# VHH binders against c9jj37: the designs that were tried, part 17

Target 1, 291 residues: c9jj37
Amino acid sequence: MEPLGLVVHGKAEPFSAALRSLVNNPRYSDVCFVVGQERQEVFAHRCLLACRCNFFQRLLGTEPGPGVPSPVVLSTVPTEAFLAVLEFLYTNSVKLYRHSVLEVLTAAVEYGLEELRELCLQFVVKVLDVDLVCEALQVAVTFGLGQLQERCVAFIEAHSQEALRTRGFLELSAAALLPLLRSDKLCVDEAELVRAARSWARVGAAVLERPVAEVAAPVVKELRLALLAPAELSALEEQNRQEPLIPVEQIVEAWKCHALRRGDEARGAPCRRRRGTLPREHHRFLDLSFK

## First folded at step 9 (VHH)

Design g02 (framework vhh_6fv0_2)
Fold by ESMFold2-Fast, scan of step 9:
Structure g02 (fold): chain B 291 residues (1-291), chain A 123 residues (1-123)
Amino acid sequence: as target 1 above (291 residues)
Amino acid sequence: QVQLQESGGGLVQPGGSLRLSCAASGFTFSDYYMYWVRQAPEKGLEWVSTISSSGSTIYYKDSVKGRFTVSRDNAKNTLYLQMNSLKPEDAAQYYCARDRYDFWSGESYFDYRGQGTQVTVSS
């Protein structure tokens, strides 16, 4: 005779609510964290953290001892994101907000919380908009989140003009910007893209305390200058004399396309249009060179 | 079978308004950039406006900026051009056209266009 067992469950919500009440509660706490730039104290319970998360298991060990600092300083995680992580570890549920989800996602990746990472990814995709997409792309590139990267690139391709004018765009790393500049699906005209790249390089130059041309160097070769009309190239040359952005040789190659009234296939695809490329008279001659 | 059918043209007085429509069929309309182009008597084709697949990115010819508004309804597979403050120089045959995504043509930057709808502006 084999015994037959039956698993029965109590109500989930009262159980979760009771555990949620322990988050940042000094009563019964046995560890204190100091988190974020504001150095906010957060009280927690070693057994709940360690049994739910391998990162905390390694960080805290099995016993409070002379090797574990008190308090435990975690300066890089914002307080709101850390509290969200604790809520998830204590209750297996978390309330996600648009303004903080990327920080929660970052913490989930750094702490190895695969389920929380997946829940954050699903939420980010659902709330993705023009203002959030570039910041989400940066997180995806930083942590190698390929699916999120593809979703963000596709969103920016569909909403390019608005996305390129956001603060998040200006704060992109060169590594995150390169996939956008290589996209034939990007829905902007090349003149607007050159202006966006200059704005991006100016912000990066100020932050990194380096020349604009140096910050732009990894990305400017992706700009398809041969698509620009003569008046636009002339204006770009004048701007480039006042604030160097693009190597003079790259501008010279674009002028050669105009002088020869055709592109040069041996140089690659300098005349390939994007989805958002506005028609210009000289494009007739460039098209004859690039099938 | 790709088909584009324009409508809404007619005779209007200077300063008047017209709304053009383009009904698309035979392809996934929501995947394509669309153009409005026009051709006046004894002149070549002239680009008027571009709208992205989602409708979020829009460009206009300088002479029509502030007067014309392009829009699309992807659920109805329809492209629109609202024309306000019409001028005699706006008189032309108006065509909607589907974009060529991956290449540029010396003939045109679109692979399919409709038969057109006539816009006449006269006093």
Scores: ipSAE 0.000, ipTM 0.152, lowest interface PAE 18.6, mean pLDDT 82

Design g03 (framework vhh_6fv0_2)
Fold by ESMFold2-Fast, scan of step 9:
Structure g03 (fold): chain B 291 residues (1-291), chain A 123 residues (1-123)
Amino acid sequence: as target 1 above (291 residues)
Amino acid sequence: QVQLQESGGGLVQPGGSLRLSCAASGFTFSDYAMYWVRQAPEKGLEWVSTISYSGGSTYYKDSVKGRFTVSRDNAKNTLYLQMNSLKPEDAAQYYCARDRYDFWSGESYFDYRGQGTQVTVSS
């Protein structure tokens, strides 16, 4: 081929290493961030941030022109995640860790860093486990990350009982919990799922300073109470008198299924079994198929 | 005061069977769901099975379904795990654990595990 203008490259490693040395380096810095609840100072370079990221381009463009660099407060991003973002912007590479990747993913989404977002998503899927999956689901639902949401739901369906007992589960929003409670593939018996929902609602009630029943209201209709045996419904009724969770009318509909010996999903008493539903005597009249 | 004591482990050939027992004391056994968990060398604790307080509901890790059966005798304060068709991957230290009574705390879904009983599956 005829030799016209030819793109040639220097060695990548020393170039990347030199730029990485500028991350949080007060020498030559022209902006200081105060990040996270730790109020940690982080030193950076306006030109590198602005040319690599539209979020920083807008943020730094609003700083007062006259005077010395003043601290920019970013209280909601943890220091470790912010430093990972800077490493990526400076070097186009980043070291990801299981313990911080969800925070880095959150920052990547919030700052509009599409490539970093995709790298974080790939990493999260690889390191997904019982302890991480509910927190990952919350991030996926919060930011509309459909592929991650599907992967998290599938993981929880396969590891349901373990996942539902984690701290991450108890901290799920109602919006994130709904896909789980709607799943026919959830490998948990309905009695255990009711207990999990009550624990979830108790944590939310304490955090939001609202009654348990109000916190549970968006999700409790997904509980398939008609699957519960009479003794279980009686126990639930007693618990509901002590700590209201479920509307009395929903429990009444489940009792009607027992009395009439038939399911009635149209009246808000879903009779569909889940993958984890254990057989009970009354399931014979609900036309349930156990596979 | 809360005490759990596992027994019944040992050396077994692939395809063999073992029955593990867990004797509970220091608490009202019939008020708690119970777990079987295992730990292979250089691995974390892995959930194997759960049984409800009454014994009416049981749950299993997918890889042990159809091979393992958990049961309990509340009158004897004893938990059991019948293990059939054992595979080399089942070799581990097996522990019984009590369900955390305040599990909305989220710190751990079980507490008060015993000393464990070793299961070894040889060629």
Scores: ipSAE 0.000, ipTM 0.099, lowest interface PAE 21.6, mean pLDDT 82

Design g04 (framework vhh_6fv0_2)
Fold by ESMFold2-Fast, scan of step 9:
Structure g04 (fold): chain B 291 residues (1-291), chain A 123 residues (1-123)
Amino acid sequence: as target 1 above (291 residues)
Amino acid sequence: QVQLQESGGGLVQPGGSLRLSCAASGFTFDSYRMYWVRQAPEKGLEWVSTISGSGGYTYYKDSVKGRFTVSRDNAKNTLYLQMNSLKPEDAAQYYCARDRYDFWSGESYFDYRGQGTQVTVSS
């Protein structure tokens, strides 16, 4: 009645624990990594890394010749993230933390560890909050992680005012910022969004040692200046004279919409309202849709 | 977890008034726009009013403008709809809703955790 051959298994926990003991253990190690900015030595086993990961198989497939240093330098990966990768490769399990998961996710993507990548994505979505979401969006955009990008954009759309005030927001690349500025679903008023874009451009200008206007150039066309009231446009124009952010021509097109009492998307002056757009008197003559 | 609980509905004669309340919990109330929506028998869900997070700006469906007033008390996490000069066409189940993306799915949704509150207008 029953099958003649059966697969039987030993206990998982002792097996996993034995392999975990080999992580960063110089006993039986045959490769040393120098990891992160502090140049931390991490001991590992070529056979375990190579059989579990094609990246390490390729990296470790070349025998070091006489006179070639044994240590493999990986300066860009933090030690904690690298140790998490090793734990996963050795034991098929890893403990993930909010403070390091984006770095573990980055390593998983770079090393081609699809299962670890998926586990990190599930964890990131679960612990996503205002403080983490912009950093998570940057990782998603950098590596083309479409589902994570969609979840982060949706979170920022719902929590726009809080998210725009975070350090993570100020550190977004133009590529990561563009999807947010194109969104009709942002729950923030255009006047606040213009202020956020200026702060973002100031931080980027300081870091990249470039003019504010140059840093802002890839993104400012997405700002819907026609939604601003005359007093707000006047204030923006004066601020723009003191600290250039937006091309003068773009501000002129917004004034033209007021003067002609018409919205004109085709002229590159988008007038579509966002979910957070506060009503202004002139909005009654603009074609305002956000869905 | 997000919860919305409506109250204040009832039976009223044409020309009468009702004040609806919505108690919100489980989120930062003052950071979100809120909506009042209604569903009459044999009709789909209909938008009635919108209020900004600060309460500084309000929008209304044309047919209720001048008769309905939406307001909020952010200290009490409560949304209100004052309905005056009620007409038979206003009879419906009224719901408060938060227009928010579900960050698990990436889609916009309305949270109807309450049963709504029924408004009946008859003589």
Scores: ipSAE 0.000, ipTM 0.100, lowest interface PAE 20.8, mean pLDDT 81

Design g05 (framework vhh_6fv0_2)
Fold by ESMFold2-Fast, scan of step 9:
Order: structure tokens, then C-alpha cells, then sequence
Structure g05 (fold): chain B 291 residues (1-291), chain A 123 residues (1-123)
């Protein structure tokens, strides 16, 4: 048999190194980006960006005019993450760091870079720790990254007390917090979880410039107040008078579990125990069905 | 009986380094968050650093960030504070403390504190 032709390859490393030298290099650059809040100038090459990325192809497809510089402002991407994207587009390789990988992942998703997205996801899973996991969960929820979401929730379930005290936890959206509050596998006591929810709502209230109770409203129904002892419910009522967090009706439903000695409620907080729930005297009747 | 025993304090010149240790006994050390707190003469108790039960989360007072590093060895029931680039304002009695949960106040407190180790910074 006669072959019609052969594809042969040179060494990848020298080729990649040559192209890497062009990243943020004004030599032969034909576009200047202004990135991040610091407004850092980054020099790039339109043909490489457009060839490798449909986002840049669309962004750079309209010629700005021969005599006018076309500075492209991308204020929401940090400089380090943008440079990592350029490195990947120019060389098909990138150095990922724990401190910047979530920002690189965000840029990869926003720019439609599927392979870079998968590489970032694999890296995040491998370097996942207590300080990173809530920020990773937020990215997963924001962009619908279901596998990363499941991995982050499982990590938080195993390391609940530590994770609830991180800056990342306090900055979670209500949408990202809800899967955690719905989990029976959280290794925290309900009293601790109520405290964590209050701290979360306080930070959210300051950031969103809204009342604490308004910020907490989407998530507080998931708090299992019926698990709290009478003294704890009494203390919560007093705190709620000073700093509203939970509707009074929800606290009333929890008191009904004590008065009626039953855990089944048509309305109000659920009565199911979590993995970290500390035993209390009244818990003995929550396991019974009164049907 | 919960016991915390600090060591490693001493006299250093500005810019010097010290490593403090805290030996814990009488409780399951690996189950508790731990703190380093300090008290200068005629001043109140001041929080310096926090470390989670596994050691994966650490927090620092702004004035010590980049200079101090907290760590723990759960196999040895020992807490550490590495102090670099020491300043005169760092001079104090340093204590390790065990975390406590306080639902009613909405804050975490330390419930036990050791006897402390003295750090003096002078030329």
C-alpha cells in the first residue's frame, strides 16, 4: 500500500516558548486591553485571540479605524487571570495557582474556553481546602457547574464547622447557601448554624445595604429551629427582638414541637436532625410519627 | 483537666524572630479551634491569630499579617506561633487559648487560657 502523505510534528516545547514570549509584549501587538480595577495595560495579538477564542473573535471583529487606537476595557477580569488566559491561548498551556484559579475559571467560563475550564476544574478539586471551598461553591453555583458544586458541598459537609467561619462563607449568595442549609450531612449543631446564618446575614446586609432580616429571608426557612432546646429558643427570641433575623411565626412553630411533642409540621421549620446535631431531651419525640 | 502550657518567649531585638509553642492536654486537641492572644502591661487582652481544628484555616490581626504564622501538630497536641520581623509593639505576654461556642452572644469565645510566655522586644 502507498501512503498519500504523512503528518510529522516538531517539538512542542520550543514552539510554545516562542509564542509565550509574545504574551503582554508590545512587539507586533495590535490591540491593547485595559483590565481590572487597576486599569492595567495588556498588549496582545488580534489574530491569535480571534483564531483561538470565539469570544475574542466577536469582540475584535469590528475594525475601530486605521488612525484610532482601540483600547478594549475589561474592568471585571483581574490582570493575573487575564494573563493566564492569554498564556493558554498563545501556548495551549497555563500555570495555575491556588490563589488565582477561581478567577481563571471564571474567565474561562465567560470567554467560552471549554478546555481551560476543565483544566481549572480539575485543579480546583485537587487543591480544595477550607479557605477555598466556599468561594469555589459560589463560582459553581454562579455558572451552573454541577460537578464542582457537588464536590464543594461534600467537602463542606465533612468540614462544616471550619467552613462556616471563613470569609468565603460570609460572602456566599443565598442561592449558594441554600444547598448547604438543606443538607442533612452538615456536621454542625443547629444552634451553631443559626449563629452562622446571622453572621452571614450581617455581612450581606452591609454589602447590599439592606436590613439583616431582608437578606436572611430567602434562607431562614431552612433553619431547623425545632431542634433547639427551650432555653435556646428563648435566647433566639430575645436576639430577634434586638436584631430581626427570623420571622416570629417560624419561632412559634418550633415552640409547638415542644408543646405538642411532635416533629411533623404542616408549616414552619423542618424537624429532621443533621449529622452534627447535638442530642437534646426533647429530641426523643421528634423521631415518632403521630399519624 | 484542661491544661495549656506556653513556651518559647524571650528577649529579642527589633527585626528578630521567636517561635512560641503551646502544649495541650486534658482534651481532644484535634477537635478544637485554637487562638493566640496577647496582653501588654496595663492593656486589655488582644487577639493575634486563630487556627482551625485541622490547621487548614488561619486568621491574623492586621498588624501581624505577613510577619506571624500560626500552625499546629495534632499528633503532638502542640500549637505554634512563628514570629518574624518583631516590632517593639509586639512586646507582651502571649497566651494560647481553646475555642468555645456561645450561641446566645452570637460569637465564638475561648474558654481556657494558658499561663502565658513573655515576649520582650528591645534594642
Amino acid sequence: as target 1 above (291 residues)
Amino acid sequence: QVQLQESGGGLVQPGGSLRLSCAASGFTFSSYWMYWVRQAPEKGLEWVSTISYSGSSTYYKDSVKGRFTVSRDNAKNTLYLQMNSLKPEDAAQYYCARDRYDFWSGESYFDYRGQGTQVTVSS
Scores: ipSAE 0.000, ipTM 0.153, lowest interface PAE 14.4, mean pLDDT 82

Design g06 (framework vhh_6fv0_2)
Fold by ESMFold2-Fast, scan of step 9:
Structure g06 (fold): chain B 291 residues (1-291), chain A 123 residues (1-123)
Amino acid sequence: as target 1 above (291 residues)
Amino acid sequence: QVQLQESGGGLVQPGGSLRLSCAASGFTFSDYKMYWVRQAPEKGLEWVSTIYSSGSYTYYKDSVKGRFTVSRDNAKNTLYLQMNSLKPEDAAQYYCARDRYDFWSGESYFDYRGQGTQVTVSS
């Protein structure tokens, strides 16, 4: 038996183009958003947003309020990312750019747009490079995107020296930095990693208006100071007097490892080399290993 | 489609030197970590050296460290292996290999695509 009814479809492109013309169009609009730090007005259609997205359905309600609605303020989403979300909701397609994809991903996660989230994740992985990876890691950690986090950590492990010199690295949260500092695969020498941690803490201290040592406190225990040569430890002690970063006790434990010719296993800080650890003469007396 | 073409192998006396080259095409060479791997007769495939995308850091098998130097020219899409103080145990077919990432697994491993270049060390 043949079906009694037949579903037929028109061409997708003219239909999508017509709906795209409604994005940020004040004609026929029934809601105005004020987005980003620029306070940019964006005009939209309640019925399209509500039927496509549960976040907007709850935000806007299913019926218009009495009188003239006040603008809906969304100060934390950048205008470009918000417009990309609207394009996707109206047309089921979106143009993604390297410079804005992390903000579009953030909005997709916050608004519960699972398909847009997945498309953004695929695009991020495809365009991932030294300049983007730390920013991508921060987004992954912030929203619990485990697979993106693993990909970013692996990329940074492979490109450690370059990645540690980016602005994105300096802006990482302590939570995002910790997986990197725990990695045996990190291809950077410990002396350089200490310098990178100090630069990171300086930037955080300036932004948060807190002492460098306080900002560094959650992460400095992961620094493997026992790997440093005597001259490097002496230089670190001198710099620590000028700008405190690491507890004096942690530096003392590193000196103790030199004197006793063994790693500090008892403190949960095993003296393990990283993939980028440069050989030093005292290393022959330590049980050094890495993954 | 990834294409890797090795060259520069040959017969050399113990203590001699050879410089291997690998011409890469079909991908953005400057985005990938590269490897040199070798296979001697009746032996399995052995990793020899790694060079990162920028060329700023290199990694070597213990037995070749200090004798072999890996380098790359990203403008020419070419990978090099300078081999000094060659020993009989270095005799093998040498392959260049590209790093591989799987999107969801996050696993990274080498993916060798060339025919290799033969290195023979004998008097």
Scores: ipSAE 0.000, ipTM 0.099, lowest interface PAE 21.5, mean pLDDT 82

Design g07 (framework vhh_6fv0_2)
Fold by ESMFold2-Fast, scan of step 9:
Structure g07 (fold): chain B 291 residues (1-291), chain A 123 residues (1-123)
Amino acid sequence: as target 1 above (291 residues)
Amino acid sequence: QVQLQESGGGLVQPGGSLRLSCAASGFTFSEYAMYWVRQAPEKGLEWVSTISSSGYSTYYKDSVKGRFTVSRDNAKNTLYLQMNSLKPEDAAQYYCARDRYDFWSGESYFDYRGQGTQVTVSS
């Protein structure tokens, strides 16, 4: 009988512990990174980074020598996120925290670490709550993560009033806000949504040093003003005189729907109710669905 | 009526620890982010820490990061600040404050604060 080859394994825990001990260990390092705004030094091993990650393979080259900058500056990644990336590359495991997972996800996407990206995505959806969801939505939109975007939108649809009150909501880009404003499932009345959009535009205007109306321009057409009662439209007009937010023509179109008692002049999105739309007297004239 | 009552202040030596508590009443505590702010003699009011309504997101002034930990118990309507490795510059009257969020203003700012609890660090 021919002898068969036999694969035998050592204990996993000592092996993983030994590799984890190499993370940020200056005694065995052959590359130094300076990471984040805090300019924290992080020591690493070229061979482990390069064989595990094509980004580092390209960044560090194939030969140790004078062609590689020392230290390697990565100013845009926070130290905590970078250390999490190193832990994953060295041990194929990582400890994820709610407060840093979006930064780790960002690094995983930027460095092309598909498995770490998927692990971060799974963790984010498990820890999604009102305070995190808008920040997660922004990351999803920024990197084209459609699955996370859909999960975040669904969460916000279920927890609309709470989510719209968060600082994360106020910091959303127009591109990230648009899916929310296009949602028929959003559990918020249109009057409240107009108020939320104004707050969002005011924060954006202050940050970008642009007029409120310019910041709001990409998103205000999604506001369904025809759903607002006459008194609400009058209040909006007065507020719009004090702080321009919505083009006058858009408010005029909503008034035409009231005056003509017909939805066909504003057919489509401006006449459609959302899950959170409160009934108003004039709704019976915009669409027969309001019985 | 909204009320916030701080406790847990006192005299401590440099490097010591104190835990501050804030009992909230008159509003749905779990719906509001909370602040810890402090004021030293002859200085303005200084922001120290923020905790989200759920308790999962926390933010700190740079000089207290790693030393202070904010937490909350929504079931007990209570906010906490664990202060470790206290320094003389941490001596101040400490206040808890309720985050004000106005849709029209677009800014989060506190609208109510308690009477405060004094923290004194001996030299």
Scores: ipSAE 0.000, ipTM 0.111, lowest interface PAE 18.6, mean pLDDT 82

Design g08 (framework vhh_6fv0_2)
Fold by ESMFold2-Fast, scan of step 9:
Structure g08 (fold): chain B 291 residues (1-291), chain A 123 residues (1-123)
Amino acid sequence: as target 1 above (291 residues)
Amino acid sequence: QVQLQESGGGLVQPGGSLRLSCAASGFTFDNYAMYWVRQAPEKGLEWVSTITYSGSDTYYKDSVKGRFTVSRDNAKNTLYLQMNSLKPEDAAQYYCARDRYDFWSGESYFDYRGQGTQVTVSS
């Protein structure tokens, strides 16, 4: 039926300011969270959290058992990101920062906060740079954020050389690295890409205490070794024998391409050039005059 | 098994010309970039020129640009250095060298060189 009354609104600013004052305020709080690795206490209000967020509605709707921690422990979310989530839930606004936005985005996805997720995505795209892009790509792959994944891949395609040298690159999962290694648009030479993949595999091997070749196994098949000059492939083969990274069979496949004298022509994906593939005749020698 | 044999050196007057040759054997010559390097008396080894494995690209030390021309005949496993307008500073033992690429550093050096051929520039 038709509404018979007129909806009128008070001023938004005083209303939002009053609710913002309740964020992490022990006055009138009825739940205490212990947040992050630092175990920071954060005070909140069950009714505001539950009515604004289904995640908190479920989390706070269960009776604490004798074995359940009280206060509520959320060890995996950083304190700054959690406070940003509370600010958003209480006021429907949040101040985003480059240094924490990926963690706020992660919390928004995990807590099912669709509007906060979208605001964080818009901000990430705006502040995207060489130092942030690989970390942003990891978040996008982890949570299936297709648009952010496409934007990060496109950025890395345009800034490949620099992006591959970042700590964020070295910390990518195999799942996040694969879209990059499958890209024809990478502006990096295949020799540099193989070197970057080894650095990535070495970091993963150290963290997981696994052999480098085992860590590299899910991704190395995407390396287009047939794009390497015979001298480069010979050097890689010899050094791979000393410190295994690439299956011997994959190196043999690249040599088959060279035996046909057409290894840099497209013979399927393993022989397809990337945007950054240098002509293999273009070799530069270092100056030996210092000896 | 790898062998490199330089020839063609000799005595020439300033402004003269020499053509050096390097006969390669024991490896697949057309798979390797090749270098000409030189060592003057009481000086270190100097890179002079690079030619890629097919011969499509050549590189030169600044002091020899426009005067020296490197070329190769892959069918004959032979490397050449045509030296024109020779200067006294070009007097050195000239070596041909096979490229060796350190894949992980991305840097090239040479792993085999011949015994060299002497180039003397004097009146």
Scores: ipSAE 0.351, ipTM 0.627, lowest interface PAE 1.7, mean pLDDT 86

Design g09 (framework vhh_6fv0_2)
Fold by ESMFold2-Fast, scan of step 9:
Formats: sequence, C-alpha cells, structure tokens
Structure g09 (fold): chain B 291 residues (1-291), chain A 122 residues (1-122)
Amino acid sequence: as target 1 above (291 residues)
Amino acid sequence: QVQLQESGGGLVQPGGSLRLSCAASGFTFSSYAMYWVRQAPEKGLEWVSTISGSGGSTYYKDSVKGRFTVSRDNAKNTLYLQMNSLKPEDAAQYYCARGRYDFWSGTPFDYRGQGTQVTVSS
C-alpha cells in the first residue's frame, strides 16, 4: 500500500546556492561577528544559526538591549574556519582544505556540530601527512578523539624522523608527546629523540616562560638513555650542565647499565630498543637473548 | 623489489681517498637506517658505519673514526662513504646494507648489495 503522504524534494543545488549567498552578507543580517586576531567582521542571521546549532542558540539567546547592538566578539576562531562553519550551517555542505581542516574540526567540536566533526575527521585521515600529523595529534588529545589519536600515532611511527622536525611536533603538549615517547615502534634513534625532546622543551620553555628542565620533566623519563653509547652519554652530561634537561640521576642510571653490562636487571633505566634504534657495541649486553 | 648497488671502489695508495656510493630502490629510503659493512678475504663481515634515516646520527667502527664519513642524499636515494687516509687493513669488499625497520633480532640489516672492491696497495 502507498503511504498517506509523500515527502518530495526540490533540487538541492539551487536551494544551497541561495542560502550560501547569505553567508557574510550584510543584507538581511541581524548579527555581526568580529572573529579571529584579525578582528574580521562577519555578517550572519540569528535564526539560521540558532535553529542549526545549540551553541549559537545559547550565545544569541541573550536579550538584546534597546538601540544599537554591539558586535559579538569571537577572538579565538580563525576567520576561514568560522566561514566554513557558517557555510555548513546555511547549506549542510562545506569545502574542506588541508590547510584549515584542523581549525574547522576544532570549531565543530567546540560548537557541538557532530556531523561536521565526523566529516572533518574523515577528511583529516585521508589527507594526513608529515606536516599535518602532529597538529592533528594535538587536536585528538585535546578533545579525546581516540580513533584520530591512534591513526596519528601510527603515522608518526611510520614517519618518525620527518615528523619530529616539524613545527607541529615542537608545539605538542606533554600529554600528546607521551604516547610517542612510549612507543617501541618509533623509527628514530634515541640520540635523535633526545635532541628532538630538547628542541621541544626549548620551544615550550620560551612560550611558557619556564625553565627547560621544568617543561621537560613530564616526558624525560621516557627517554631510553641506556641505549646511548658512552661518548653520547658524556656529550649529554656536558650539554646537561650548560642547559639542564634531564635529571642527573637518570643519566647515572644509564651509566650503571654500561658498567654492569646488563639492561635486564630492573635498574630503573629503560633499555628496550625501538624500531629506529641504531646498533652500538654495548647493545650486545642489553639484548643477549635476541636470536 | 629491494635493490642496493654499490660503486666507487678501486685501487688506491696508502694515505689516499675513495668515495663509495650506494644507489637504493624498491623501498622508502628515508625511512631506513643504512649500513656500510666490509669483508676482507678469509675474514668475516665487519660493521664499518651506520647512518640514521634522516642522516642526523652517524656511528663508526673505532678503527675508521675520524677517517671515514658516512652521508646520504634522500632526494636521490643514495648512500655515500667518504674514505680518507686509507690503510692496508681497509682493503676489503664494501657492501651497503638496509637496516631492519625493527631491531628485535641480532641481525641489524636485512638486505645487502653485491659490493664494491677496495684495494689499498703501493
């Protein structure tokens, strides 16, 4: 039997095009946003934003005073990401670009736009590369996006050397860096990882206005110093005297592994090889059970 | 699939220099540590040098340290060994080898080229 009523649809393209024409259009606009550090004016329509997004419903539900309304300031969202959000709310479609997708994802999460969030996640996974992956990992850790976190960690494990030299790596939080430093699958030698951790701590120290050693404290225990050759440990001790990064006690534990010629005696120094660990003569005493 | 081809060997007098090259194909070169190993007649394989995938870390056999320099050009998929102040004991067949992506076993490399002969003689 046929239904009592049928839902029929007009053409999607003309409908979406008409609504897209209203994005940042001062004609018929009833709210002005000032967005980003650039303080860019963006014109919008309260009814479209409020009916499509609970965040804007709450934000714009405040009763306006009589007379001239002040612009709504959103200083933390970049203009490009905000315009992408508006395009999605007005048309139920959006153009995503590698350059801006993480900012659009961030806005989608913050504004509670679940469908836009999923579309951004799908896009990020498809366009993931060396330059994007650490920034994507930071977003994943910040918002608890477990599947994206796993994908980013796996990518960095496969492209470790390149990823560790990106600006995104230097800007990782300690919480985002820890899963990488705990990975046996990192394809990077421990000497390079120590240098990368020092660079990371230097950048963090400058940004947070704190000593390098304090910034590094949450992560340095994951560095497997027992894998370093005696000459490398001596160089690290000298660098540590000039610019403290690692507790002296941790370097001492690494030296004990050399002196005792065993890494398996639960001395508290991590001795397990990573996928990128280069062989050194003393490694024969750490992994004698290897076939 | 994985191919390694060495070149640049030859006859040189004591104190002379040679530059060895290794052309790599069939894998993502920058993702692998690379090795130089050598074998003299009636002797076993000797490890000579290692370089990380990025080129940021290098390691050398004690007897060649300060005389040999390993380097790589990841854009050209090529590994190099600059050998200076060559000694008679450096005479050997030199091989480049691809480091294992995982170092969980006693063998640090999985593929080796055909080698290039280095002879040091008056």
Scores: ipSAE 0.000, ipTM 0.141, lowest interface PAE 22.4, mean pLDDT 81

Design g10 (framework vhh_6fv0_2)
Fold by ESMFold2-Fast, scan of step 9:
Structure g10 (fold): chain B 291 residues (1-291), chain A 122 residues (1-122)
Amino acid sequence: as target 1 above (291 residues)
Amino acid sequence: QVQLQESGGGLVQPGGSLRLSCAASGFTFSSYAMYWVRQAPEKGLEWVSTISGSGGSTYYKDSVKGRFTVSRDNAKNTLYLQMNSLKPEDAAQYYCARERYDFWSGYYTDYRGQGTQVTVSS
């Protein structure tokens, strides 16, 4: 002695294994959470949570009352996702699964855990498939995760027909559906997209107990009805009389394109072709560009 | 009446090329958009490419874009698919198909040929 000190490290795995043993362990716990709709008790340690996470520091910083402490209720986080968060906070490592990663990502965003958020994003893009992609898109839109949104939209563009038939698609918010309906790269014909939008609106109408047309109103402007052939527009108009989906004015504008054969009136977004748009005779007169 | 006959399939090594042809008869070929669709064993029909009646517009499945080129010769009533840089995933029975639309059922194949087998193997 006496030069400057040197930082040396022990082995990470025995250290993290010891701390992992404290997750949901009542023996040394000083806080009990009641999590999820199932109201599962989860035991934890205030000092570890507070020093690792500002969200828990604020949550647990309230002075204890003079009586017996009540459990902390977190009803919106699933138990499995909460346990994954605790594992990460205690050990700086976490085991991620396809079936729970979106809930872990949601918790990481809500609790301000930036590193866990990035790890979850990396995992999601690796396990992205037809069944997961619409749910992942919803999370991306909800929390403004631009890179995940871009990756999900690109996946749906490449697997459009399959993705539009999933339960996840039917459960998308209007805000999450809009980027898809605005995409020129969707490999789906406009007639199939109109049917997908109707199915989406029908499910939303049942859940929200509102008319189909009201649920569809935020998104139907993006449907490119001018691409539909006369027989398709006629069928859509008849179905619209039985179950309103699209404003009559929007259907009239599409008929106007056919009657007048006017490319200038059809130059806007409603007449732009998509990758999956099947050619129709009247498309010759719309002079649609291809790239 | 309507007949579609594919040809040009065969066995190629990964990275190889094949050109498929489809001879059409029994209808006004230039009046119909034509599709190339494929079916691998135990999978459904997969859309690969579309070409407009005039040949002025072409569309491709993203996984084949840049590798496959669809074209047609309306004077000869023949449709073509040039396939370059073939991958094992491209192995399938390839069909040419004539577009038909029913609003309630969507787009479907009203006529397609017997198909031509493409096998990609080392």
Scores: ipSAE 0.000, ipTM 0.105, lowest interface PAE 21.1, mean pLDDT 83

